# Designs tried in a protein design chat: VHH binders against Flagellar brake protein YcgR (ycgR). Part 138

Target 1, 263 residues: Flagellar brake protein YcgR (ycgR), of Thauera aminoaromatica (c4kar8)
Amino acid sequence: MAELSTPSPASPAPLDGGRGDELEKFTLRGARQILQLLQDLITHRGLITAHTGGGHSFMTAVLKVDEERGRVVLDPSPDPQANRRALAAPRLTCVTQLDGIRIQFPLVGLGEGQDKGRPALFAPLPAEMLRLQRREFYRLQVPLAHELSCLLKAEDLARKPVEVSARVIDIGAGGVAVVVPTGAAEFVIGGTLPACRLALPDGEPIELDLEVRNLNRQTQRNGTEQLRVGLRFAALPRAADTRIQRYIFKTERALNAKARGGL

## First folded at step 13 (VHH)

Design V44 (from U3 with T50G; framework vhh_7pa5_2)
Fold by ESMFold2-Fast, scan of step 13:
Structure V44 (fold): chain B 263 residues (1-263), chain A 121 residues (1-121)
Amino acid sequence: as target 1 above (263 residues)
Amino acid sequence: QVQLVESGGGMVQPGGSLRLSCAASGFTFSSYAMSWVRRAPGKGPEWVSGISDSGGSTSYADSVKGRFTISRDNAKNTLYLQMNSLKPEDTALYYCAREYYEDFGPWFDHWGQGTQVTVSS
């Protein structure tokens, strides 16, 4: 079927997935800080993207915080299917932005009901909330003119090796997002793609190992499906890290100069 | 500084048409997928339509499919939403949103202040 978001049989990303120690200093665990941040989201009518796993997400907002019951109340999606996915999910990963600061938090134990006679979603208050300046999660959107590609070493449905040339759509310190035709290879969240080759404009392709972090299926104008794959750098050599950072820095500077009507 | 400024909203009769525009600045517009999102009084935000960075792929919520058309002009850094056969249930504040992909999936990292669309007699 040609749904914009296709259900995935893949398990959701691990809760203890890496970078825990790096992110600890940016993690709020105090009940007072968590309550205040949720109230700020209500006050500013923050749009929240709630990820339910398998490449599915929906938009929501915090309606209120019930401090006495330790609950957060969320707007349900107007799409009943999205609400069913959310209720069936073991967890939601909620992401929003407030004044240039990225806010991310998990919700576990989602339920449904009514608030003041209107449908609502309920969850216990998160035990933690991540609060980062955007630059810590910065991703450069790769200009189409750069024709940046990554040769992926993956497997087909019969577990036979296959090589797929994927267009790189964004790149950061921790990974890349690529686009591949649907059916070109099988990808499993948490799976490792060894010895892939990232082609930057200057120099030889960089050989690196990539871990699959997310999958999102999209329908193209011609009716064919494409797959957007988020990939983490599993073991990045120092020389490769330096070249990637140099590319990001040079491209960002050039784009910023162009946007200002200059160099 | 990233800025998204919506315009083109207003009051219209059921069955009428409106064209929304979103002027983007402070980033390379042609490198980002974009969406329209709406929020009606007493309802949560609803994704309406999305378009790829090149304009080569578009998608629509079932509630607007066949009535709305999303498009973009990368030379003018502008996103559009052509709304036809408007219904009272289309009454909402409409936001232009920039799409971003991360380790756990897609999210919107910037959106504008919105433009109000009211469909009533």
Scores: ipSAE 0.284, ipTM 0.698, lowest interface PAE 3.6, mean pLDDT 81

Design V45 (from U3 with S59Y; framework vhh_7pa5_2)
Fold by ESMFold2-Fast, scan of step 13:
Structure V45 (fold): chain B 263 residues (1-263), chain A 121 residues (1-121)
Amino acid sequence: as target 1 above (263 residues)
Amino acid sequence: QVQLVESGGGMVQPGGSLRLSCAASGFTFSSYAMSWVRRAPGKGPEWVSTISDSGGSTYYADSVKGRFTISRDNAKNTLYLQMNSLKPEDTALYYCAREYYEDFGPWFDHWGQGTQVTVSS
C-alpha cells in the first residue's frame, strides 16, 4: 500500500514540506519574531493560502494579532464549505510571501467567531514560522515544450518491476517533481528508486538514484486527479549538478530575454 | 525582480464591462499558471480565475462563471480578465497572481498592487 500525500487527521503534512531538519535554520520560534512577521503580513496585506488537507485550500489574510490572548484573527473564506473544512481540519498549512521571501506556518485549533461584528476565524499563535529566500525553495517550473521526462524504476500494484516515464513538472538543485498516472506504480515515502534516468534537452540522460520525499494526490479544479511525486537526488555527482543548474539558469535567462525583446 | 502590474480598472454601472490587464516581467511568464484574485474592503480575499501556463485550461469561481473570461498572451507576457455583466458585488481591488506548486499544493508566491473595480448604480 502506498503512502499518499493526502493528510489524514492523525498525520498532518509536515510544516516544512517534507524537508525536515534541513530547514531548521530558517525556522523562527521566538515570540517577538513571530509577532513581528505576522504584523508585517498585515501591513503588506499578504495573500495567504491555507491548506486544509485532502487537496483542499482557501485564501485568507491576517486581520489582527491578539498578543494578550495569544491568537491570530483571520478572514474567513467566502465559500462556506471551505470554512467548514478548515474548522474540521486538525491543522492548516498557511503559506504566503513577503518581498520575495516564502513564509509558511501551521495553525492548530481553529475556531470561528466575530471581529468588529464581522465573521472571523481564530487560532492560537503558531509556535514556529518558516522563512525561506527564493534560492532555498526555488524550483524551475519546466516548460511543457521541453518535454522533460524522468524514467523511473519502480514496482506496480502487484509488486512487479515497471519502468514509468514521468513528466517532470519542476526541477531544482535538490530534486524534481514528476506527475505519474494514478496506479502506474507504488511509491513509499523514504523509498529509493535506483538508476532512474533524467532526460534534459541537451545531452545524454543523467542516471541517478532518487528518494521519494512526498506524494501529493491532487484534485484539479475540474475534478480530475493526478499523483505528483517529489523526488530528492540521493547522491548527485558534480557534473550532473552542473548540468541541472545550467539547464535551470539557461531556461530562465533565454525565456526572460525573449519576453523583454532579446539582447 | 518579479513584477506584476495590473491595469484597466475603473468605475462602471451594473451590467457594464471592463477588461483588466496584467503586465508580467522578471520571470518566465509562459512557465507559470496565473490567477486573478480580488479583495473588497472588510472582506477576505477571493480567488476569481486561473489559467494554465499554455492557456489550454481555465477555471472560474462559481460567482463569476459565464460572466468573466481569463486569457493570456505569452508573446507579450500579459494576462487578461474580460469582465461582462458586472454586478455591485464585483466591486473589489483585483490582483494578478502567480501560482507556485509545492508538496502541500498550489499557493501564490507573487501578486501585484491591484487595480480597483467599482460597480455602482
Scores: ipSAE 0.608, ipTM 0.859, lowest interface PAE 1.6, mean pLDDT 83

Design V46 (from U3 with S59D; framework vhh_7pa5_2)
Fold by ESMFold2-Fast, scan of step 13:
Structure V46 (fold): chain B 263 residues (1-263), chain A 121 residues (1-121)
Amino acid sequence: as target 1 above (263 residues)
Amino acid sequence: QVQLVESGGGMVQPGGSLRLSCAASGFTFSSYAMSWVRRAPGKGPEWVSTISDSGGSTDYADSVKGRFTISRDNAKNTLYLQMNSLKPEDTALYYCAREYYEDFGPWFDHWGQGTQVTVSS
């Protein structure tokens, strides 16, 4: 796995930061629905990424759902350190997909043991599972060739104004994610960056206010560290909203054309 | 629809080599980090290697480091895994997987059917 750092707020954030209320309608809480979804993951041999916190994760899969004991049985990692981290974690965040649908669920109270004489991880059935279709969580991954950038108007540690040209890595109806060099500016979750400029391939840059929603450090294989910043559109003129949606649609249309040409 | 189709698997003797390919369609391949993941008989999935969207950064599981090389051709929408000095322990179904980044970290949001690699005399 890629190594990531997640500077998070002191209180646990909703699974999809700031959208918790909207996500409730996509949250499964019925025992039968949860059991069926877990069984579907077994049937489709779903590859699950389990996040143990601190940027650590491992690959797993559901081996079995033990309805009688109210437990899910998971494949342990081949890495003993990953298993130790998982057992020590207060909570695992498990994420996977089924037929293009994003599935996410927490596991708490993880234990280890054996299933049919083989090592296994055990956890109580999750109390909730999130099931989101593409359009509810969709963010367009921006093609490198588009060279999308956003000029951020921020402050350094001395509160001196700085301008940072950040590469836009994804974009959706509600915001963008950008990458900035570590230390280029100070960002505070919940802080507003006024009069930033989003450069789309066509036309003049869009001036807009952005709210910082999340911060994640990424360490690349060569040791280079960069900061990924999630930014919400605090206010959008109608014309700007239209241009952003048009860019997303046009890029999706190009993806469809490639798919039809190549199968 | 996102599609990932693996090929190039087969049977080889210990010490042999194989080159796996993954043909991607239905998305902008050059915008995503890609990985190889394997599943050995009777074992859970194991991450093998990742390559960044540009190809400028790679990472490997300790078990394959120095023996396997991941690469990509963004013009052809194709991911590769060159496997050298193969061991019986490398016997597995090999999946091509697309990496997606979320607030909690990266995960694999799509993978293919897999291609079987068997290392045996």
Scores: ipSAE 0.616, ipTM 0.872, lowest interface PAE 1.7, mean pLDDT 83

Design V47 (from U3 with S59E; framework vhh_7pa5_2)
Fold by ESMFold2-Fast, scan of step 13:
Structure V47 (fold): chain B 263 residues (1-263), chain A 121 residues (1-121)
Amino acid sequence: as target 1 above (263 residues)
Amino acid sequence: QVQLVESGGGMVQPGGSLRLSCAASGFTFSSYAMSWVRRAPGKGPEWVSTISDSGGSTEYADSVKGRFTISRDNAKNTLYLQMNSLKPEDTALYYCAREYYEDFGPWFDHWGQGTQVTVSS
């Protein structure tokens, strides 16, 4: 006698790369709240970026919510290869915004079919959705002119120690995102990079330990490959935290002043 | 408050040209990569083109490569899309979108209301 059990999600991942406990207060799990938020995305024609892993993503939107069947209906990509990658992926990470509020949710069990005679993608309703104001999770986009870099202590593809100077593309209270050429070093999610050096303008580099949280391989359409690495501050002394916060504050103020016609 | 306002759309015959503009305010425009995204009736959103924060790097969808040119003027907080050799298949609402990067990858964290482009004979 076979009994049907509720399918477990394939390879579940935290909504924000292992920061689930910090984001719990911003996570919606009520069925009615989830349905209402998906309906708001339909009403406002929200542009959704769906990440399929391996640096691949495609644009989609919610076409409708099928409450009776407990599923969401999505627009397929005009790129057939993107749709094939999506269908093969164990999970999609969907991210969008609504009136400046960041919205992120996983989709598992993606299928394809038709809706009103048009191609469509289908997935069970997400069990959770992350909804948070941008200010709750602020990241400063680092100005290119600042040349902010981080010297990473890692291993190359042959497991030999290597030091990589990586450009910092964003920075927040909890970490940085950096860019390295594909193949420059091997990174393991959850691995610690000890005694890295973060170079801020005006001052000595800050020595700190970084934990690898996320990896995204990006192949540009011109054939250029790069790896974007999300790094968490694993152990941040108060003096280092103060300097990073000061840099973020000063840079944001200067950029806001410039945007308002200030010098 | 972040605002993106598209303009320059209209009706044009196949083979014609249009120049779209996007006026950005409420953020430091020169610190963000910017993109154009389009949405045709009955179709999902399609990424069209991206330009880096400095303007030094551009990327295009295969469907528009060689016909469209993305550019920006950071002093004027304005993004442009020059559209040449327009085809009926280019008919869509065109959105200006701001690229934001999270640890998992790039996504669009703001976009405008769009400007309508109609290519018909």
Scores: ipSAE 0.618, ipTM 0.880, lowest interface PAE 1.7, mean pLDDT 83

Design V48 (from U3 with S59W; framework vhh_7pa5_2)
Fold by ESMFold2-Fast, scan of step 13:
Structure V48 (fold): chain B 263 residues (1-263), chain A 121 residues (1-121)
Amino acid sequence: as target 1 above (263 residues)
Amino acid sequence: QVQLVESGGGMVQPGGSLRLSCAASGFTFSSYAMSWVRRAPGKGPEWVSTISDSGGSTWYADSVKGRFTISRDNAKNTLYLQMNSLKPEDTALYYCAREYYEDFGPWFDHWGQGTQVTVSS
């Protein structure tokens, strides 16, 4: 499996838990596809947030794509400090949406100049652009204070039925990652855990079938081992899907408010 | 479908006032921080103001502090921008935008078609 481009030191890694192979099928690398997507952003007046690292960002938009020179032309920020930070950054992480699809791309080698007599920023065309439907691959890191749990119906090492209450560490539209003590139950990649119960803060636990997708053994600071289990939702009912999405959205908003100094 | 529909723009003299509204539908409005963003002809987009999901916290660009007030009515799924002491430099298309937070920071995942504000004598 190929990995996505290594993030530069100035850009934070995406919230994918090291699943670059799962994002590869949503990554555009063809020059013509990239050019057409950038043209679509121009046509739909896409508002782009460009992150320069260190918690700094500014808003921009694509003014034009210069195919002959292999460059994208961008609106500079009205804030001269933001433009200076952008020009000094080794990489920008640009994020926007088009028709409900999240679009993310890096820009490297940003320069400044003029376009039709007006200040502009220039960058080589990105080598890759990521297109993600929000529902497919977003993973919320679950705050410890929420105490989200999933009651897993599994088998122990002796093949006896056991119920294991596992802490949910991340959650998305397609599944959860949970943590269990090593030896609490036997997990097999591709195996199904029927009638598990996902507990969200509001309402009754959600009963659902889970498929084991991955297993990662980790040693905690105190020397105890824990097992991280990636679990895919099987045949998720619409009501359950709605509750999970509401939890994700509300938690994102609370984290945003906290990052800005609280509510 | 997420829809954000701005209204309340128009022409006004310098020193005048306008109140913009944004009607939100297709999502749980009370779960999202909301923002106003503007774009003037020949200039890049500029963030204007943000309000938290509860309405308990607000933030403003330095260019509008003391003149603009952002507010929301979660019962009506409506975002507002009260604009006072308007200046010609406030002339722009004003967008209502939904804020989304990721590990690299906040960005806007939906915005409306905008409402035009023109400040001229």
Scores: ipSAE 0.543, ipTM 0.838, lowest interface PAE 2.1, mean pLDDT 82

Design V49 (from U3 with S59T; framework vhh_7pa5_2)
Fold by ESMFold2-Fast, scan of step 13:
Structure V49 (fold): chain B 263 residues (1-263), chain A 121 residues (1-121)
Amino acid sequence: as target 1 above (263 residues)
Amino acid sequence: QVQLVESGGGMVQPGGSLRLSCAASGFTFSSYAMSWVRRAPGKGPEWVSTISDSGGSTTYADSVKGRFTISRDNAKNTLYLQMNSLKPEDTALYYCAREYYEDFGPWFDHWGQGTQVTVSS
């Protein structure tokens, strides 16, 4: 019965690393706004992925909002083990989409019971909900032919400055994911890498500060290890933001045209 | 705009087979992992299977492992689910879903309207 529900890759800590101030403008804390958004999820029958920690998740949906009892009612998983993990978890991280807008919210104090004679999960209404436009979360998989790289200014194990040229594997409005050889540098989640240089094919490298968001070690088929590093753009200048967005749009459009038999 | 359109559902007897298709448009299909998710009458949604962007890696729910096969054709922007040895418990609306990976893990940012599969005598 081990992992009867969807096996998930190791989950980095929830959206964090000093991003609180940047995400504040996308965070709903008003009770009326939260109730309306939950009702919209019910109306649109939104599929929700609920992360229970330890790399585990299950699918759910909001069945109703019980304002009188201050609760949200959720569909239980058809997998009993997933329900047991959810009930034992100190927090669920719920993620869904509504009309291209990413919605994320925590649920704490999950319980089980019945709604209209049917098994249900319930939790107190969330105190906050995150609502992000597609632009903020979209990531372009970088074509290998583009040979996009980012020169990272990091430190080795002895805290000596080191420069690492890393291959960019994906890019979005908020950051990049890069691949580096294991041991090339020391990375700490929440740490800042100053004055890194992102090389786009259309001009001079863009100088920017990057914050380490996540780390994932991967073993390739040939036995070599590489480290995938998720990096957030810190204080991105408007000109740099515009160049990155143009690259993403231009590349996506070119890939879409190629897929449709055009050039 | 992102669109996912499922087809291939229908009525079939236990032990039968069906092949579901999902036509994707409005995004670079070859850049995303894709999944099938189902919702049975009176039950919450259940993840069924995921395939990587290249098609080189697949995963399955224990309930369908050995019976279902997920595949994709990136040239046609189409996702497939071959369902063999169907059981009454497989009766559900089947959704095609696009996977997105965030710092907390994978989630689905788009899905279709679903295609109905009914397994009965």
Scores: ipSAE 0.341, ipTM 0.722, lowest interface PAE 3.2, mean pLDDT 82

Design V5 (from U3 with S52D; framework vhh_7pa5_2)
Fold by ESMFold2-Fast, scan of step 13:
Structure V5 (fold): chain B 263 residues (1-263), chain A 121 residues (1-121)
Amino acid sequence: as target 1 above (263 residues)
Amino acid sequence: QVQLVESGGGMVQPGGSLRLSCAASGFTFSSYAMSWVRRAPGKGPEWVSTIDDSGGSTSYADSVKGRFTISRDNAKNTLYLQMNSLKPEDTALYYCAREYYEDFGPWFDHWGQGTQVTVSS
């Protein structure tokens, strides 16, 4: 059962969402390297997205690094509700870029207070930071013209089985992101959607099991809310993996050729 | 290489309007969701609005709902922000940002230099 493999509530989640040691060689654990990278984010005024779980995130930046007290000081959100969600979260996943390099780090034990009379968020210095070149984290943004869809087998808000045709927004080796109308189905982070069907432009739909990784709300032009759902390939046969990788490769090459041929 | 260049900022009185533009180059603009992010004097960055790759879905920060409209022209590789009923609290440097989506959610992998909006009388 999925619940038997769930870490205790006090255990930190892996930075890579369960990819474990695959990203170890890109992980910084040296105190001096961590301090220098945080200082570089201050110097370059890096825009940090802090994910608080449940599909929520807010924008922040590093205000200062307090090396003597072992703390990082962050700008609070202008939205008080975002700050309340952050303080209630067991962990923040912070992501930014510096000179085209993806930087990710966890913050645990977030508190609030003041720095020089101004509101601030405080957390212990992260014990690790992940630093990846673009090639290591790439996901294809799916062209609208491809009409890539995934038929999700889920439950509605009344726990009744429902099938939802969701548009695929992006795709990578490990999963897809889709959009669905809010209220069309109930999604639980860590939940498994069995026997979903991913429709690529060529060939039969790929049947696969998907794990819900994240949820993100957005509003359509008519005021209707949509939910972005991040889905991990929970089980992927080699033939399906090969077909997905081939689609990604060919689409990337075609997009690069189109960009060069445009006026 | 990816470039995002914002324009259209300036000084305006409370209740006024401005239209911001962002010229995108170096990537297939029509394949990415785009956002506006702002940074006011003495405050941290604040997400303002996002539009998906087609322009069919939009989202807004509560502070700007009903006053700002995000739009895009994929043929011109341009992102827009129509800002109406401007308030002094909207004074900020406004950044055009490209969304990148991963399993934990969206983040911004590129942003421009920003365009300054000052609302005062």
Scores: ipSAE 0.596, ipTM 0.855, lowest interface PAE 1.6, mean pLDDT 83

Design V50 (from U3 with S35H; framework vhh_7pa5_2)
Fold by ESMFold2-Fast, scan of step 13:
Structure V50 (fold): chain B 263 residues (1-263), chain A 121 residues (1-121)
Amino acid sequence: as target 1 above (263 residues)
Amino acid sequence: QVQLVESGGGMVQPGGSLRLSCAASGFTFSSYAMHWVRRAPGKGPEWVSTISDSGGSTSYADSVKGRFTISRDNAKNTLYLQMNSLKPEDTALYYCAREYYEDFGPWFDHWGQGTQVTVSS
């Protein structure tokens, strides 16, 4: 169906605003660390999605850090309306990536002006930046040949219990993404699926509780629809965590060797 | 591990055509929606086009609709952008980007180094 589309980065789904103390350990508040991270984004030409609220966003980049005036200089949007929304917003939430590390930071007090005769946006240096390390955020794409599955304990529309065997398409330290046929079960963002079973190649299935984090409907080449479900590990025993990390590490090594011409 | 490598940029005259390619490695390409994004001097980054993981749906910025076509070959792990009727305002560095959904919603988690497209007489 031509009507089914993925949201563009200029009009993404509303950003999850963070979750307080869970992310504190990943938050940088030191002036030197913040300045260095912003400089790294400049050096690597990091593309930033700036969320202005109300489901609106635009793409930008850090042009420079003006340490003397305590400001960052940003590329304005080519869309004048996006720039007006940004200037009117009480806060921008900026999201980007650097070497597989997710970076998020707020900007408050956005203004406009010129940098070397070109339009620019200015904001005070952020007081904090969230940096989620690769290990916390990294997701391994599961090879189809591994036939990795997760048996989901879910409910249908009538709240009747159903078991759905879902194919695992990616896996990380914090969760899995699975695909199920559209209509196989009902999923609610924030809902908990208790006593699900994750089948890894090495031993008994891992029994765990999963929280639904995101949903994305996809159309396959044969015209059938499937639902991609992002699932967070609600709590992992240390032994389960170790097995999952071992699987990720071994599979990543094998994929890296194969990409280099096969070892 | 994840790599995206763009190619196919160059210099063309207005009205000309170019086909950009993006070679993906280190992940299951067929499981991700992909994007083309461009950045022109003196302008912020502009989203250009999106294609779903299966190739079943596509979307375009108004500035390129009817002139550009996004496509993918999942067997070759390659993303394409066919650019026709090029205009001087299409001059930009073009990036291939991978879409990812996580706790914070949709965003780009990987993009390439870019390929330069220059449209001049």
Scores: ipSAE 0.013, ipTM 0.387, lowest interface PAE 7.8, mean pLDDT 79

Design V51 (from U3 with S35N; framework vhh_7pa5_2)
Fold by ESMFold2-Fast, scan of step 13:
Structure V51 (fold): chain B 263 residues (1-263), chain A 121 residues (1-121)
Amino acid sequence: as target 1 above (263 residues)
Amino acid sequence: QVQLVESGGGMVQPGGSLRLSCAASGFTFSSYAMNWVRRAPGKGPEWVSTISDSGGSTSYADSVKGRFTISRDNAKNTLYLQMNSLKPEDTALYYCAREYYEDFGPWFDHWGQGTQVTVSS
């Protein structure tokens, strides 16, 4: 079970994300449904991002489904190191979309070979595929112009208190995702950050407790390393929940109005 | 409804130039990092270039560095790729792709139909 399990930096993120009961109704387990969905990805030439763990990923696509051998055939990366990472990974987490619907599935037991005389990657057919509408996982991408921040009350490696002002990159009813420079503080999945302060554009900062749900390290274009931290609202008072929902709805309406040319 | 519509592809001689455009609608363009991705016959998808939501940071695949320039106009909801010194190896279908971050990492959550670039003598 996931109660004491934390993914290492070299392991792919779990598909569940802590929403097991909600995700089950969106999970395809029938062999015919899985084959049809994979075929739809081939037909629509879907771009797939395959996460190999440790913050590494590569782009691929389904070339074909080999029903007799029970396997899927994938495009290898043009980067040989990405292919080596993929082959060494215990599991790939593949994510894509089809007609605005998020599709996510694991691949285990990746191998390499050839298809039609060209290099290819092979994996057993996934036993399950997740198929989700955006509304089920709504997260407002925070406009950069809002300069939304969260002051995190954390600890350094020596367990000394540190305060880190982190940029909020997305926000939903259950939490926020923030970006901090690598090394600014130590974060542990499942750890609680007490008395953090979420600054919304209007009003005083909201004081709240945050639980670390996930960590993803990424290298920025300018060479700086950033840590993306997913944070859950551990206990959210009614007044704070109302303010956060108001911000989300107001911002979503304004963004939709701008996208439609102010209409 | 998110839409990305690429244009500006065509046939060009080696050493030539093309400018690709991507018209975005149905979302706040200025809030998303954008990417160009290409697919050549017989090859997997290759990431070409990224630009930050503000346009302040860009990055490129090694195969195109110094030849391609990514840019954006947030007031016009448009992404561009200026392609110079084109090579036969640049022949591909070019996609405009929106970058989205989830707990497991970044991925492309929307892309267009693509615009074909053919470089031949």
Scores: ipSAE 0.513, ipTM 0.828, lowest interface PAE 2.2, mean pLDDT 83

